# VH-VL binders against b1a7s3r263to410: the designs that were tried, part 12

Target 1, 148 residues: b1a7s3r263to410
Amino acid sequence: VTIVYDTMHYSTQKMAHEIAEGIMAEGYDVEMFFLHEDERSEIVKSILDSKAIAIGAPTINDEPYPSIGDLMYYLKGLRFERTGIKRKAVTFGSMGGKGGTPASLGKDLGEYGFDVVDTCEVYYVPDEEENKACFKLGQKLVEEAKKI
Short names: E, the ipSAE of ESMFold2; O, the ipSAE of OpenDDE; V2, 0.75 times the mean of E and O plus 0.25 times the DockQ between their complexes.

## First folded at step 1 (VH-VL)

Design po9 (framework fv_ponezumab)
Fold by ESMFold2-Fast, scan of step 1:
Structure po9 (fold): chain C 148 residues (1-148), chain A 118 residues (1-118), chain B 112 residues (1-112)
Amino acid sequence: as target 1 above (148 residues)
Amino acid sequence: QVQLVQSGAEVKKPGASVKVSCKASGYTFTGYYIHWVRQAPGQGLEWMGRINPNSGGTKYAPRLQDRVTMTRDTSTSTVYMELSSLRSEDTAVYYCARSLYWEYFDYWGQGTTVTVSS
Amino acid sequence: DVVMTQSPLSLPVTLGQPASISCKSSQSLVHSDGNTYLNWFQQRPGQSPRRLIYKVSNRDSGVPDRFSGSGSGTDFTLKISRVEAEDVGVYYCMQGTHWPLTFGQGTRLEIK
C-alpha cells in the first residue's frame, strides 16, 4: 500500500501516520512519500505497483496544495481507467477554514479509474477520536483492497 | 517497540573518514526522518543534518555540508552518516534521532563514540 | 543561525523544591504555520538525550506532570514543580523553526 501526502503543517502528516498504523495492524506493509521531499517518478512507480493508495493534502486558500495538482495530472495520464484492475483509494487532509480537498481529490481519483472507498477531513489538528478514525480508515482501505 | 541501534566506537587518524550506521526497528522506516546530532566531550549538542529514508533526500548543517554525507538502505532499515577529512575537533559522541515532520527527536540511538587522534 | 541562550547554566536545587530554567532565542520561533517549535530535552549522565516537551508546552507520554513548559516568541521556561533525585542531568532547549536546528548550551541540574 502506497501513501502519498503533502503538508504545510504536521496535521496531514499525523493523519498519514495513523492511516499507516491501521494498514500495518492488518499485516500489510506501507510505503510513504512526502511530496515536498520525494521524487515524483518514485511516487508514481510505487503507485503503479500498489493495489491500494491513500492521498493526503491540506486545503490552502480553499484550494488543494499545488504539488498535489501536479501528481494528479500524472495519475490522469496513466489511464488507470483502461486497466482490468480497479485499485482502491482513500483521500485525507486537514483544514483551517473552508475544506473540501479530500472530497475533490476523491472525485478526481474516481474519474482516473480508482475505486475511492472513503475520504477523511479534520479541522486543524486531529483529536484522539479523529486519530482513531484515520487508523480505521487504513484498516478499511486494506479490507476493500482484499476484494480485488 | 521503537529502537535505533548504532554501530560501535571508532578510532581514526586526522584526515581519515568515518561511517556510522543507525539501524531502525519497530516502526515504518520510510515514514520518519532520521537526524544526526553530535556532542563533543563535556559540551552541548550540535545538529549535523537529516535524511528522508524514503527518498534519500538530505539537508546538512552549512558548516558540515562539504564533509558530511548521509545515505540509507531501505532493505535493512539502516541510515549511514559519513564524515570525511576528520580533525581532532570531530571527536564526539554521534547520535541518530527520529523525527515526524516538525516533531523532532522523539527517539534517539544509544550513541557512537568517534575519537580522532594521532 | 538562531542563537539559543539558557540560564542558569548551573542549577543546584534542594530535593522537593521547584526549579526553573530560562531559554531565550535570538529571533522569533513562531513558524509561518502559526506553531512554535521549541523543545526541551533531558540528558542523564551517560545516557542519550530524552525529549520532555515539544511545541513549547506539550509533555511527551511518560514524562511526569511535575515538568511543564511555557513561553512565546523568544522567551521560554521549563519548570519542575518538585525536584526528585532522578531529575539530575543536563537540560537543553532546542528550536526547530529555523534551519539549521540549534540547541541551547545546556543547564546542569544538581541536588544540593
Scores: ipSAE 0.006, ipTM 0.544, lowest interface PAE 11.1, mean pLDDT 80

## First folded at step 3 (VH-VL; framework fv_ponezumab)

Design a1 (at its last look DockQ between E and O 0.62; V2 from the best seeds 0.00; counts 0 for: pae E 8.0 > 2)
Fold by ESMFold2, look of step 3:
Structure a1 (fold): chain C 148 residues (1-148), chain A 117 residues (1-117), chain B 112 residues (1-112)
Amino acid sequence: as target 1 above (148 residues)
Amino acid sequence: QVQLVQSGAEVKKPGASVKVSCKASGYTFTSYYIHWVRQAPGQGLEWMGRINPSGGSTKYAPRLQDRVTMTRDTSTSTVYMELSSLRSEDTAVYYCARHYGSYFDYWGQGTTVTVSS
Amino acid sequence: DVVMTQSPLSLPVTLGQPASISCKSSQSLVYSDGNTYLNWFQQRPGQSPRRLIYKVSNRDSGVPDRFSGSGSGTDFTLKISRVEAEDVGVYYCMQGTHWPYTFGQGTRLEIK
């Protein structure tokens, strides 16, 4: 499973960590990528090798960070529906205003050939219940991926 | 509690190599990049490179890329930095640091490497 | 490589007085995502560097509010509104926008 996120903020990284722990609790390996540090080609290669992905970004002024948009544009061009496999996906993020980035990313991924299983949004910093929800999201992603 | 514990001080001759370890605890080892930064006596900080522990991929400062190798062992949650063909200017304190957001949140205690003949 | 230039390199300050440290980069630190990855670290005597400020002006948790960062483009400033004895040490700026990451040469803060 491949987790990709785009934030220097603690909140989205903390969510990614909890999702990863949920995945590993189910016995699956996780490759984690940070858009600021990693090259797009390495991220895409990992996605192609994965049955499931998790993509996360915060919402700032009701719009996503530009770097996640660059990845999404690249994924659109790859036409994943042509592989004959509908990979599972979740989206996640933190918000300081209206939110909606996970839902928007999910809609785009669905158009690109992914089966978006669920989304998770938190306000600023996840609390204990929201951390548990992220952990469960990771478990759910694995359970859905096993159906492939 | 997050900790990065480095191996002990080393004294080396020019032309030798040194391998410094950095053992992580208190967090999921594979979820955070580890960077290496060194500080020569009386000098500032120099970024050497980083490793992604989940896949082992590395990126090195261009000035050092021919002599530095970073590896990890996920079973022991340990990152290694090896510097070969040592020169006197490699005498420094070597730090490992955990990547968090746009900065390094936890640093190892430092490992002094002295290169003298 | 992006050159980070700090001034002053040595900053003796009277206890309780303000301090200001400049950091200038040889090129813009604005990344393609609109963020500016300019960071400040504090290194107390005999200790490892400590995180202080990230993305120009964001104070890390546990950092006193007497520390503040500002700037844009290529010119950045770290300010301490009222220097305390525990603030002695060396302060570094670092850029994370361009590969490879580079540090300023450091500013040694001392109490007169």
Scores: ipSAE 0.044, ipTM 0.642, lowest interface PAE 8.0, mean pLDDT 82
Fold by OpenDDE, look of step 3:
Structure a1 (fold): chain C 148 residues (1-148), chain A 117 residues (1-117), chain B 112 residues (1-112)
Amino acid sequence: as target 1 above (148 residues)
Amino acid sequence: QVQLVQSGAEVKKPGASVKVSCKASGYTFTSYYIHWVRQAPGQGLEWMGRINPSGGSTKYAPRLQDRVTMTRDTSTSTVYMELSSLRSEDTAVYYCARHYGSYFDYWGQGTTVTVSS
Amino acid sequence: DVVMTQSPLSLPVTLGQPASISCKSSQSLVYSDGNTYLNWFQQRPGQSPRRLIYKVSNRDSGVPDRFSGSGSGTDFTLKISRVEAEDVGVYYCMQGTHWPYTFGQGTRLEIK
C-alpha cells in the first residue's frame, strides 16, 4: 500500500501515520511518501506497484494543498483505467475552514480509474477519536484491497 | 520515548570505509525518514543525506553522492550510513536525526569517526 | 547550493540581556507549497543539536518562550529575550527548502 501526503501544520501528517498503523495492523506493508521530501518518480513507481493507495493533503484557500496537484496531474496522465486493475483508494486531510480536499481528491482519483472506498477529514489537529477513525480508514483500505 | 542510538566511535585509515548504525526505538520505524548530518571538529553542521525506511529510497548530498550509501534494516529498526574512500576531512561526529514535521526533531548521540594515517 | 550566512559568528551576551542572531539565505526559502522551511538548532557544549524553531517561527515542544523566530524570504532572525546560562552554545539556522539542505556557519553564544 502506498501512502502519499503533504502537510501544512502537520495534522495531515498525523493522519497519514494513523492510516499507516491501521494498514500495518492488518499485516500489509506500507510505503509512505512525503511530497516535500520524496521524488514524484519514486512515488509513482510505488503507486504502480500497489493495489491500494492513500492520498492526503490539507486544504488551503478552499483547495487541496498545491503540491498534491503535481502528483494528481501525473496520475491522470497514466490512465490507470486502462490498466485493467481497479486499485483501491482512500483520501484524507486536515482543514481549518470549509475543507473538501479529501472529497476533491477522491473525485479525481475516481476519474483516473481508482476505486475510492472512503475518506477522512479533520478540523485542525485530529483528536483521539479522529485518529482512531484514520486508523480504521487504513484497515478498511486493506479490507477492500484484499478483494482485488 | 523516541530514541536514536548510534554505534561507537570509529578509527579508520585513509581509503577505508566506515559504516555507522543508528537504531531507532519508541516509534514506528518505517514511518519517519532518517537523515545524517556530520560535524567536523570545531566546524558547523553538514547535511549528508536521508533515507526513507519504508522502501529504502535515499537522497544524498551531491558532494558525497559517490561515496555515501544509506541503508536500513526494518527487522532491527536500524539505519546505516556507509562512507567509503575516507579522507582526513571526513573526520567528524556523525549524527542521525529523525524527520518529523519540519525535519530533525530527534537526534542520535553522535558517532565520532577519525580518519588518520 | 543555498548559502546560509549567519551573523554574528560570535555573540557574547550578559546574563538577562537579549540576544539576536541573523540568518540570510542566498535565495528565497519559500517552497512551492508556500511554506518556508527555515529551522533553528541549538547545540550545547558536548551535546547533539536540538531543534528550537521550525518553519521560521514555530517553537518546538519544551522550548522556552524567550526564544522566538521571525523573518521571510531570505532574511531570518532568532531572538532570545533574556539570555540564561543554559543558553550557552552554538546556534545554527538550516534551510530545508532546497536540495541539498544546508546550515549556517553557526553562532557561538557565550556569557560575558
Scores: ipSAE 0.516, ipTM 0.865, lowest interface PAE 1.4, mean pLDDT 94
ESMFold2 (binder alone), look of step 3: mean pLDDT 92; pTM 0.899

Design a2 (at its last look DockQ between E and O 0.59; V2 from the best seeds 0.00; counts 0 for: pae E 8.2 > 2)
Fold by ESMFold2, look of step 3:
Structure a2 (fold): chain C 148 residues (1-148), chain A 117 residues (1-117), chain B 112 residues (1-112)
Amino acid sequence: as target 1 above (148 residues)
Amino acid sequence: QVQLVQSGAEVKKPGASVKVSCKASGYTFTSYYIHWVRQAPGQGLEWMGRINPSGGSTKYAPRLQDRVTMTRDTSTSTVYMELSSLRSEDTAVYYCARGWGSYFDYWGQGTTVTVSS
Amino acid sequence: DVVMTQSPLSLPVTLGQPASISCKSSQSLVYSDGNTYLNWFQQRPGQSPRRLIYKVSNRDSGVPDRFSGSGSGTDFTLKISRVEAEDVGVYYCMQGTHWPYTFGQGTRLEIK
């Protein structure tokens, strides 16, 4: 499973790690990428080799799309529906205002050929219950990916 | 319990190489970057580079890129930093640190490398 | 490389009094995501550095609330409202917005 997020934002990073812990609790390998530090080509290679992905970004200035748009544009061009594999996806993020970025991101991934199984959005910093929800999201992603 | 345990002190001659290990435990090894930071005696901190244990990709400080190599062994949850063509100015304490981006939340105990004739 | 300049480099402070450390960067530290990746680390004598404050003003877990960070753009400040004996050590600012990551020279805090 490939986890990609676009920010050094602690809340989104914490959510990503909780999702990863949930995936690994089910016995699966996780590759984690942060767009600021990792090369796009390595991220795309990992996604192509994965049956499931998790993509996260915060909501910035209440914009409907995250700053991860460069990667999303590239994924659109790859036409994942043509690979014959219905990859599973989840989206996640933190918000400081209106929110809605995980849902918007999920809609885009669905149009690109991913089966978006759930989303997770938290206000500011995840509390203990929200951390557990992210852990469960990782477990759910694995459960759905096994159907492939 | 997150822990980073580094290899012991090293004494090297100029021109040699040193390889310092950093063994991670208490968390998922491939989920965090490992950064290397060094501190010359009585001086401040210098970021040397980092490795993503997932896949092994590296990024090095330009000052050191010709002499530093970082590798990892996922089977032992260990990263290695090798510095070649050692000079006396490479005498320092070398730290590994876990993090994502600049969020270095756990640090190793440090490894003293002394380069002397 | 982004140059991080701390002032003062040596800071003797009377126990119980406030302390203030300045950190200036040669470039704006605002990243394209709108965040400012300016961190503060504390290094006590003979110990590894520890994270004190991240993203300008966020205290790490276990850091007393007498520590606070502020600033924007290129100018940043770490404040200790009441210095205690345990605060002795060297304080570093660090920027994580630009590659390579760079530290300030350090500010040695001493009780006088």
Scores: ipSAE 0.020, ipTM 0.644, lowest interface PAE 8.2, mean pLDDT 82
Fold by OpenDDE, look of step 3:
Structure a2 (fold): chain C 148 residues (1-148), chain A 117 residues (1-117), chain B 112 residues (1-112)
Amino acid sequence: as target 1 above (148 residues)
Amino acid sequence: QVQLVQSGAEVKKPGASVKVSCKASGYTFTSYYIHWVRQAPGQGLEWMGRINPSGGSTKYAPRLQDRVTMTRDTSTSTVYMELSSLRSEDTAVYYCARGWGSYFDYWGQGTTVTVSS
Amino acid sequence: DVVMTQSPLSLPVTLGQPASISCKSSQSLVYSDGNTYLNWFQQRPGQSPRRLIYKVSNRDSGVPDRFSGSGSGTDFTLKISRVEAEDVGVYYCMQGTHWPYTFGQGTRLEIK
């Protein structure tokens, strides 16, 4: 499973970690990437080798964090719908207002050939309940991935 | 609590290699990068590179690209930094530090590497 | 490489007085995500570096509010409102926006 995220105030990062924990609790390996520091080529390679992905980014100015756009644009071009498998996906992110990044990313991933199974969005810093929700999101992703 | 515990001091001759370890605990090992930073005696800090324990991808400082190798062992939550073709200028305290995206929120205690004839 | 220039390099301060350290980068530290990855580290004598400030102005947990970071683009400042004895050490700015990451020369804070 590949997790890719960016973060503004580390809230989305916390979510990514919880998702990772959920995935690992189910016995699956996780490759997690932070867009600020990891190379797109390696991220894409990991995604191609994964049956499931989690994409996360915060919302800024009612849009997904800018850095995620580069990756999404690249993924669009790869035409995953032509790979013969429908990878499972979840999206997540934090927001300080209207939000909508997870939904936006999910919509795009769906168009790119992914099966978006669920999303997780939190307002500012995730609380204990929200962290648990993210953990469960990871578990759900694995459960869906097992169907492939 | 988060801890990074490094291996002990090393004394090496010029041309030799040194391998320093950094054992992580108190958090999910694969959820954070490990950076290496060194400090020559009486000098400032120099970033050497980083490794992603999740997948093992590395990024090295250009100056050290040809001499530094970073690896990890997920089973022991340990990251290794190997520096080859050692020179006197490589004499320094070497630190590992945790962090996604230049986080650097936790540091090891440092490992002194002395290169002398 | 991005050059980080600190000033002053030596900073003698009287206890209880304020201190200010400047850090200038050779190019903008604003990343594509809109963040500015400028950190400040404190290194007390004989200790490992400790991060004080991240992303220009955010204090790490446990860092006294006497410490504050400010700046934008290429000009950054670390301020200590009232210096205490425990503040003695070397302070480094670091940019984490451009590869390779680079540190300032360090500013040695001493008590007069």
Scores: ipSAE 0.308, ipTM 0.806, lowest interface PAE 2.1, mean pLDDT 93
ESMFold2 (binder alone), look of step 3: mean pLDDT 93; pTM 0.932

Design a3 (at its last look DockQ between E and O 0.65; V2 from the best seeds 0.00; counts 0 for: pae E 8.1 > 2)
Fold by ESMFold2, look of step 3:
Structure a3 (fold): chain C 148 residues (1-148), chain A 117 residues (1-117), chain B 112 residues (1-112)
Amino acid sequence: as target 1 above (148 residues)
Amino acid sequence: QVQLVQSGAEVKKPGASVKVSCKASGYTFTDYYIHWVRQAPGQGLEWMGRINPSGGRTKYAPRLQDRVTMTRDTSTSTVYMELSSLRSEDTAVYYCARDYGSYFDYWGQGTTVTVSS
Amino acid sequence: DVVMTQSPLSLPVTLGQPASISCKSSQSLVYSDGNTYLNWFQQRPGQSPRRLIYKVSNRDSGVPDRFSGSGSGTDFTLKISRVEAEDVGVYYCMQGTHWPYTFGQGTRLEIK
């Protein structure tokens, strides 16, 4: 059971869809969440029911956590390291400047008890090769989740 | 070609319920939220709630929360909106609309619900 | 609830002349992700609403370039540079930043 996390940044949205397609190509269900419209507690419930997650956000004004900070603080408080399941995670995002949001999110998730298996960041909008990489990232996430 | 096709007009008595359908086509049904918006005769637009077809999660306008239920059937790519304990002020055209964070890029044709004694 | 106030409510215009519709919100529409979720919809007589503009200034596909949106914070404007006969209808602003989502009361555009 896998959750893919998305935001309403156009480039990040495209990446999230490609990751989801990679997961579904391996025969697994995906729940997609949009931070703006979905209640935080429902997103966390889906994460608790999942073996793997993907979390993505863009970098806005060179800030690493513009749209997902509330969710990340909530996840911190839940102490996922205590659940006995080391869920797999990937982080992804787009950038228009410095970047670094996927790496920063990955470090935080690792501290929260997730096994972050990869990150992916693209400049502006993903090209055809970057879309294919996102698809493969979804496949890799499933491969790692099967090891649980 | 994105389409949202709604069920036909309905006439109801006060106290009854109505269930309106919205069938989606031309896109991946579970990737987009469906919202419901109604418009009383000669009035503006009122947001009623939304459903995420992926998992069926809902969020309702507070003033309608106790009377509205939204569901979906992924096998037919159809969402449903049910409004109970109908009153004459519920007479309106009911629209479904698609959303992925930029709000209501495609709308259904509307379903007229008339509540008359 | 965020109150969306449109002005004017009735807008008679001469064919070929510009038109401007104001929309003011009771709260800032800037969301924590940096986006401003202010949209404009057109409802022609007897039809469903149609999206014209999303996120303040982004023109939707198939919308003529004579339509433009602008504004920030709480003060927004829809402009039509040269009104055509097909522009007759009611125009609504809507905010998607604050729950629950709310619409302006509408501006009826008519040709004189």
Scores: ipSAE 0.015, ipTM 0.650, lowest interface PAE 8.1, mean pLDDT 83
Fold by OpenDDE, look of step 3:
Structure a3 (fold): chain C 148 residues (1-148), chain A 117 residues (1-117), chain B 112 residues (1-112)
Amino acid sequence: as target 1 above (148 residues)
Amino acid sequence: QVQLVQSGAEVKKPGASVKVSCKASGYTFTDYYIHWVRQAPGQGLEWMGRINPSGGRTKYAPRLQDRVTMTRDTSTSTVYMELSSLRSEDTAVYYCARDYGSYFDYWGQGTTVTVSS
Amino acid sequence: DVVMTQSPLSLPVTLGQPASISCKSSQSLVYSDGNTYLNWFQQRPGQSPRRLIYKVSNRDSGVPDRFSGSGSGTDFTLKISRVEAEDVGVYYCMQGTHWPYTFGQGTRLEIK
């Protein structure tokens, strides 16, 4: 499973960590990428080798965090819908206002040939319950991935 | 609490290799990058490279790319930095540092590596 | 590589007086996400570096409020409002925007 995220105030990062823990709790391997520090080519390679992905970014100015746009644009070009494999996906992110990033990313991933199974969005810093929700999101992703 | 504990001092001859370890504890090992930074005596800090414990992918400083190898052991939460073809100018204190946001929040105590004939 | 230039390299300061360190980068440190990944580190004698400031102006937990970071683009400043004896050491700026990451030369703060 590949987790890719960016973060502005580290809330989305916390979410990514919880998702990872959920995935690992189910016995699946996780490769986690932080967009600021990891190269797109490496991320894409990991995605291609994964049955499931989790993509996360915060909302800024009512849009997904800009850095995620580069990756999403690249994924669009790869035409995953033509690979014959419908990878499972979840999206997540934090927001300080209206939010909408997870839904936006999910919509795009769906168009790109992914099966978006669920999303998780938190307001500012995730609380304990929200962290648990992210953990469960990871578990759900694995459960769906097992169906492939 | 978060801790990075490095291996002990090393004395090496020119041309030899050195492998320094950095054991992480107090947090989920695979959730944070580990960087290596060195400091020659009386000099500043030099970034050497980074490893992502999740997957083991690395990024090296161009100047050291041909001589440095970073690895990790997830079972022991340990990162290793190996530097080959040692030179006198490689004499330095070597630090590991934790990072997952480009901010290096925790550092090891440092490992002194002395290269002398 | 991005060159980080600090000034001054030596900073003698009287206790209780303010101090200011400049850090200039050879190119903009603004990343595509809009953040500026400029950090400040303190290294006390015989100790490992300690992060003081991240992303230009954010103080780490436990860092006294007398430390402050500012700047944008290519020009950055670390300020100490009232220098204390424990502030003696070398201060480094670091950019984490461009590969490879690079540090400034360091500024040695000493008490007069």
Scores: ipSAE 0.547, ipTM 0.869, lowest interface PAE 1.4, mean pLDDT 94
ESMFold2 (binder alone), look of step 3: mean pLDDT 94; pTM 0.945

Design a4 (at its last look DockQ between E and O 0.79; V2 from the best seeds 0.00; counts 0 for: pae E 10.7 > 2)
Fold by ESMFold2, look of step 3:
Structure a4 (fold): chain C 148 residues (1-148), chain A 117 residues (1-117), chain B 112 residues (1-112)
Amino acid sequence: as target 1 above (148 residues)
Amino acid sequence: QVQLVQSGAEVKKPGASVKVSCKASGYTFTDYYIHWVRQAPGQGLEWMGRINPSGGSTKYAPRLQDRVTMTRDTSTSTVYMELSSLRSEDTAVYYCARKYGSYFDYWGQGTTVTVSS
Amino acid sequence: DVVMTQSPLSLPVTLGQPASISCKSSQSLVYSDGNTYLNWFQQRPGQSPRRLIYKVSNRDSGVPDRFSGSGSGTDFTLKISRVEAEDVGVYYCMQGTHWPYTFGQGTRLEIK
């Protein structure tokens, strides 16, 4: 499973780690990428090798995709619906304002050929219950991916 | 409790290689990037590169990329940094550091590598 | 590589007085996501570096509020409102916007 995220604070990274813990609790390996530091080509290669992905970003100034727009545009161009595998996906993020980035990402991924099974968004920093929700999201992603 | 414990000091001759280990504990090893930074005596800090322990992907400072190799062993939660073709200018304290988002939140104690003939 | 230039390199200060350290980058540190990845580290004698300030102005956990960071683009400042004996050490700025990451030369803060 491939987790790709960008973050303004540790909140989105914390969510990514909780999702990863849920995936690993089900006995599966996780590859994690931070968009600021990792090469796009390696991220895309990992996604192509995966049955499931998790994509996360914070909302910045009401713009849904400021830091991941290039990746999403590239994924659109790859036309995943043509690969013969309908990969499972979840989206996640933290917000400091309006929110809605996970839902927007999910809609786009669905159009790109992914089966988006759930989203998770928190305000600022995830609390204990929101951390549990992220853990469960990772488990759910694996359960759905096993159906492929 | 998060800890990064590095291997002990090394003395090497020019032309040799050194491999420094960094053992992580107190967190899920594959969730965090590990970066390496060195500090020559009386000098500032120099970033060397980093490894993503999930999958093992690496990125190196261009100045060092032909001499540095970073690897990891997920079964022991350990990252390794190997620097080859050592020169006296490589004498430094070498640190591993855990990256969390945009910041280094935990650092190893440092490993002194001395290169002399 | 992005050059990070600190000023002054040596900063003797009287206990209880303010201190100010400048850091200038050769390129804008604003990343494509709108964030500015300018960090400040403190290295006390004989210790590994300690994170102090991240993303220009955010104090790390456990950092006293007498430390503050400011700036934008290419010009950044670390301020200590009242220097205490524990503040002795070398202060580094670091940019994480451009690869490779680079540090300033360091500013040695000493009590007069």
Scores: ipSAE 0.007, ipTM 0.558, lowest interface PAE 10.7, mean pLDDT 81
Fold by OpenDDE, look of step 3:
Structure a4 (fold): chain C 148 residues (1-148), chain A 117 residues (1-117), chain B 112 residues (1-112)
Amino acid sequence: as target 1 above (148 residues)
Amino acid sequence: QVQLVQSGAEVKKPGASVKVSCKASGYTFTDYYIHWVRQAPGQGLEWMGRINPSGGSTKYAPRLQDRVTMTRDTSTSTVYMELSSLRSEDTAVYYCARKYGSYFDYWGQGTTVTVSS
Amino acid sequence: DVVMTQSPLSLPVTLGQPASISCKSSQSLVYSDGNTYLNWFQQRPGQSPRRLIYKVSNRDSGVPDRFSGSGSGTDFTLKISRVEAEDVGVYYCMQGTHWPYTFGQGTRLEIK
C-alpha cells in the first residue's frame, strides 16, 4: 500500500500516520511518501506496484494543496484504467474552512481508474476520534484491497 | 519519549570505511525520515543526506553521492550511515536527526569519527 | 548548490540587549507549494543542533518568544529581542527548499 501526502500545519501528516498504522495493523506493508521530501518518480513507482493507495493533502484557498497537483497531473497521464487492475484508493486531508480536498482528489482518482472507497477530512488538528477514524480508514483500505 | 541513540566514536585510517548507527525509539520508526548532518571540528553543519525508513529510499548530497550509503533495519528501528574512502576531511561529528514534516525535532547525540593516518 | 550566507559570523552581545542575524540565499527559497523552507538552528556549546525556527517565522515548540524569524525570497533575519546567557552558541540558517539542503556558515553569539 502506498501513502502519499503533503501537509501545511502537520495535521494531514498526522492523518497519514494514523492511516499507516491502520494498514499495518492488518498485516500489510506501507510505503509512505511525503511530497516535499520524496521524488515523484519514486512515488509513482510505488503506486504502480500497489493495489491500494492513500493520497492526502490539506486544503488551501478552497483547493487541494498545490504540491499534490503535480502528482495528480502525472497520475492522470499514466492511464491506470489501462493497467488491467482497479486499484483501491482513499483520500484524506485537513482543512481550516470549507475543505473539500479529499472529495476533489477522490473524484480525480476515480477518473484516473481508481476505486475510491472512502475519505477522511478533519478540521484543523485531528482529535482522538478523528485519529481513530483515520486508523479505521487504513483498515478499510486494506479490506477492500484484499478483494483485488 | 523519542530518542535517537547513535553508535560510539570511531577512529579510522584514510581509505577505510565507517558505519555509524542511529537507533530510534519512542515512536513509529517508519513514519519519519532520518537525516544525517556532520560537523567538522570548529566548522559549520553539512547536510549529508536522508533516508525514508518506509521503503528505504535515500537522497544524498552530491558531494558524497559516491561514498555515502544510508540503510535502515526496521526490525531494530535503526538507521545506518556508511561512509567509504575516508579522508582526513571526513573527520567530524556525525548527527542523525528525525524530521517530522518540516521539523527536525529530535537529534542524536552525535558520533565522532576521526580519520588519521 | 544554494549558498547560504550569514552575517555577522561573530556576534558579541551584552546581556539583555537585542541581537540580529542575517541570512541570504543565492536563490529564492520559495517552494512550489508556496512555502519558504528556511530554518534557524541553535547549537549550544557541546550540544546537538536544535531547530528554533521553521518556514521563516514559525517557532518550534519550547522556543522562547524572544526569538523571531522574518524575511522572504532570499533575505532572512533571526532576531533575539533580549539576549540571555543561555543563548550563547552558534546559530545556523538552513534552506530545505532545494536539494541538497545547505546551511549558512554559522554565527557565533557570545556575551560581552
Scores: ipSAE 0.511, ipTM 0.863, lowest interface PAE 1.4, mean pLDDT 94
ESMFold2 (binder alone), look of step 3: mean pLDDT 91; pTM 0.878

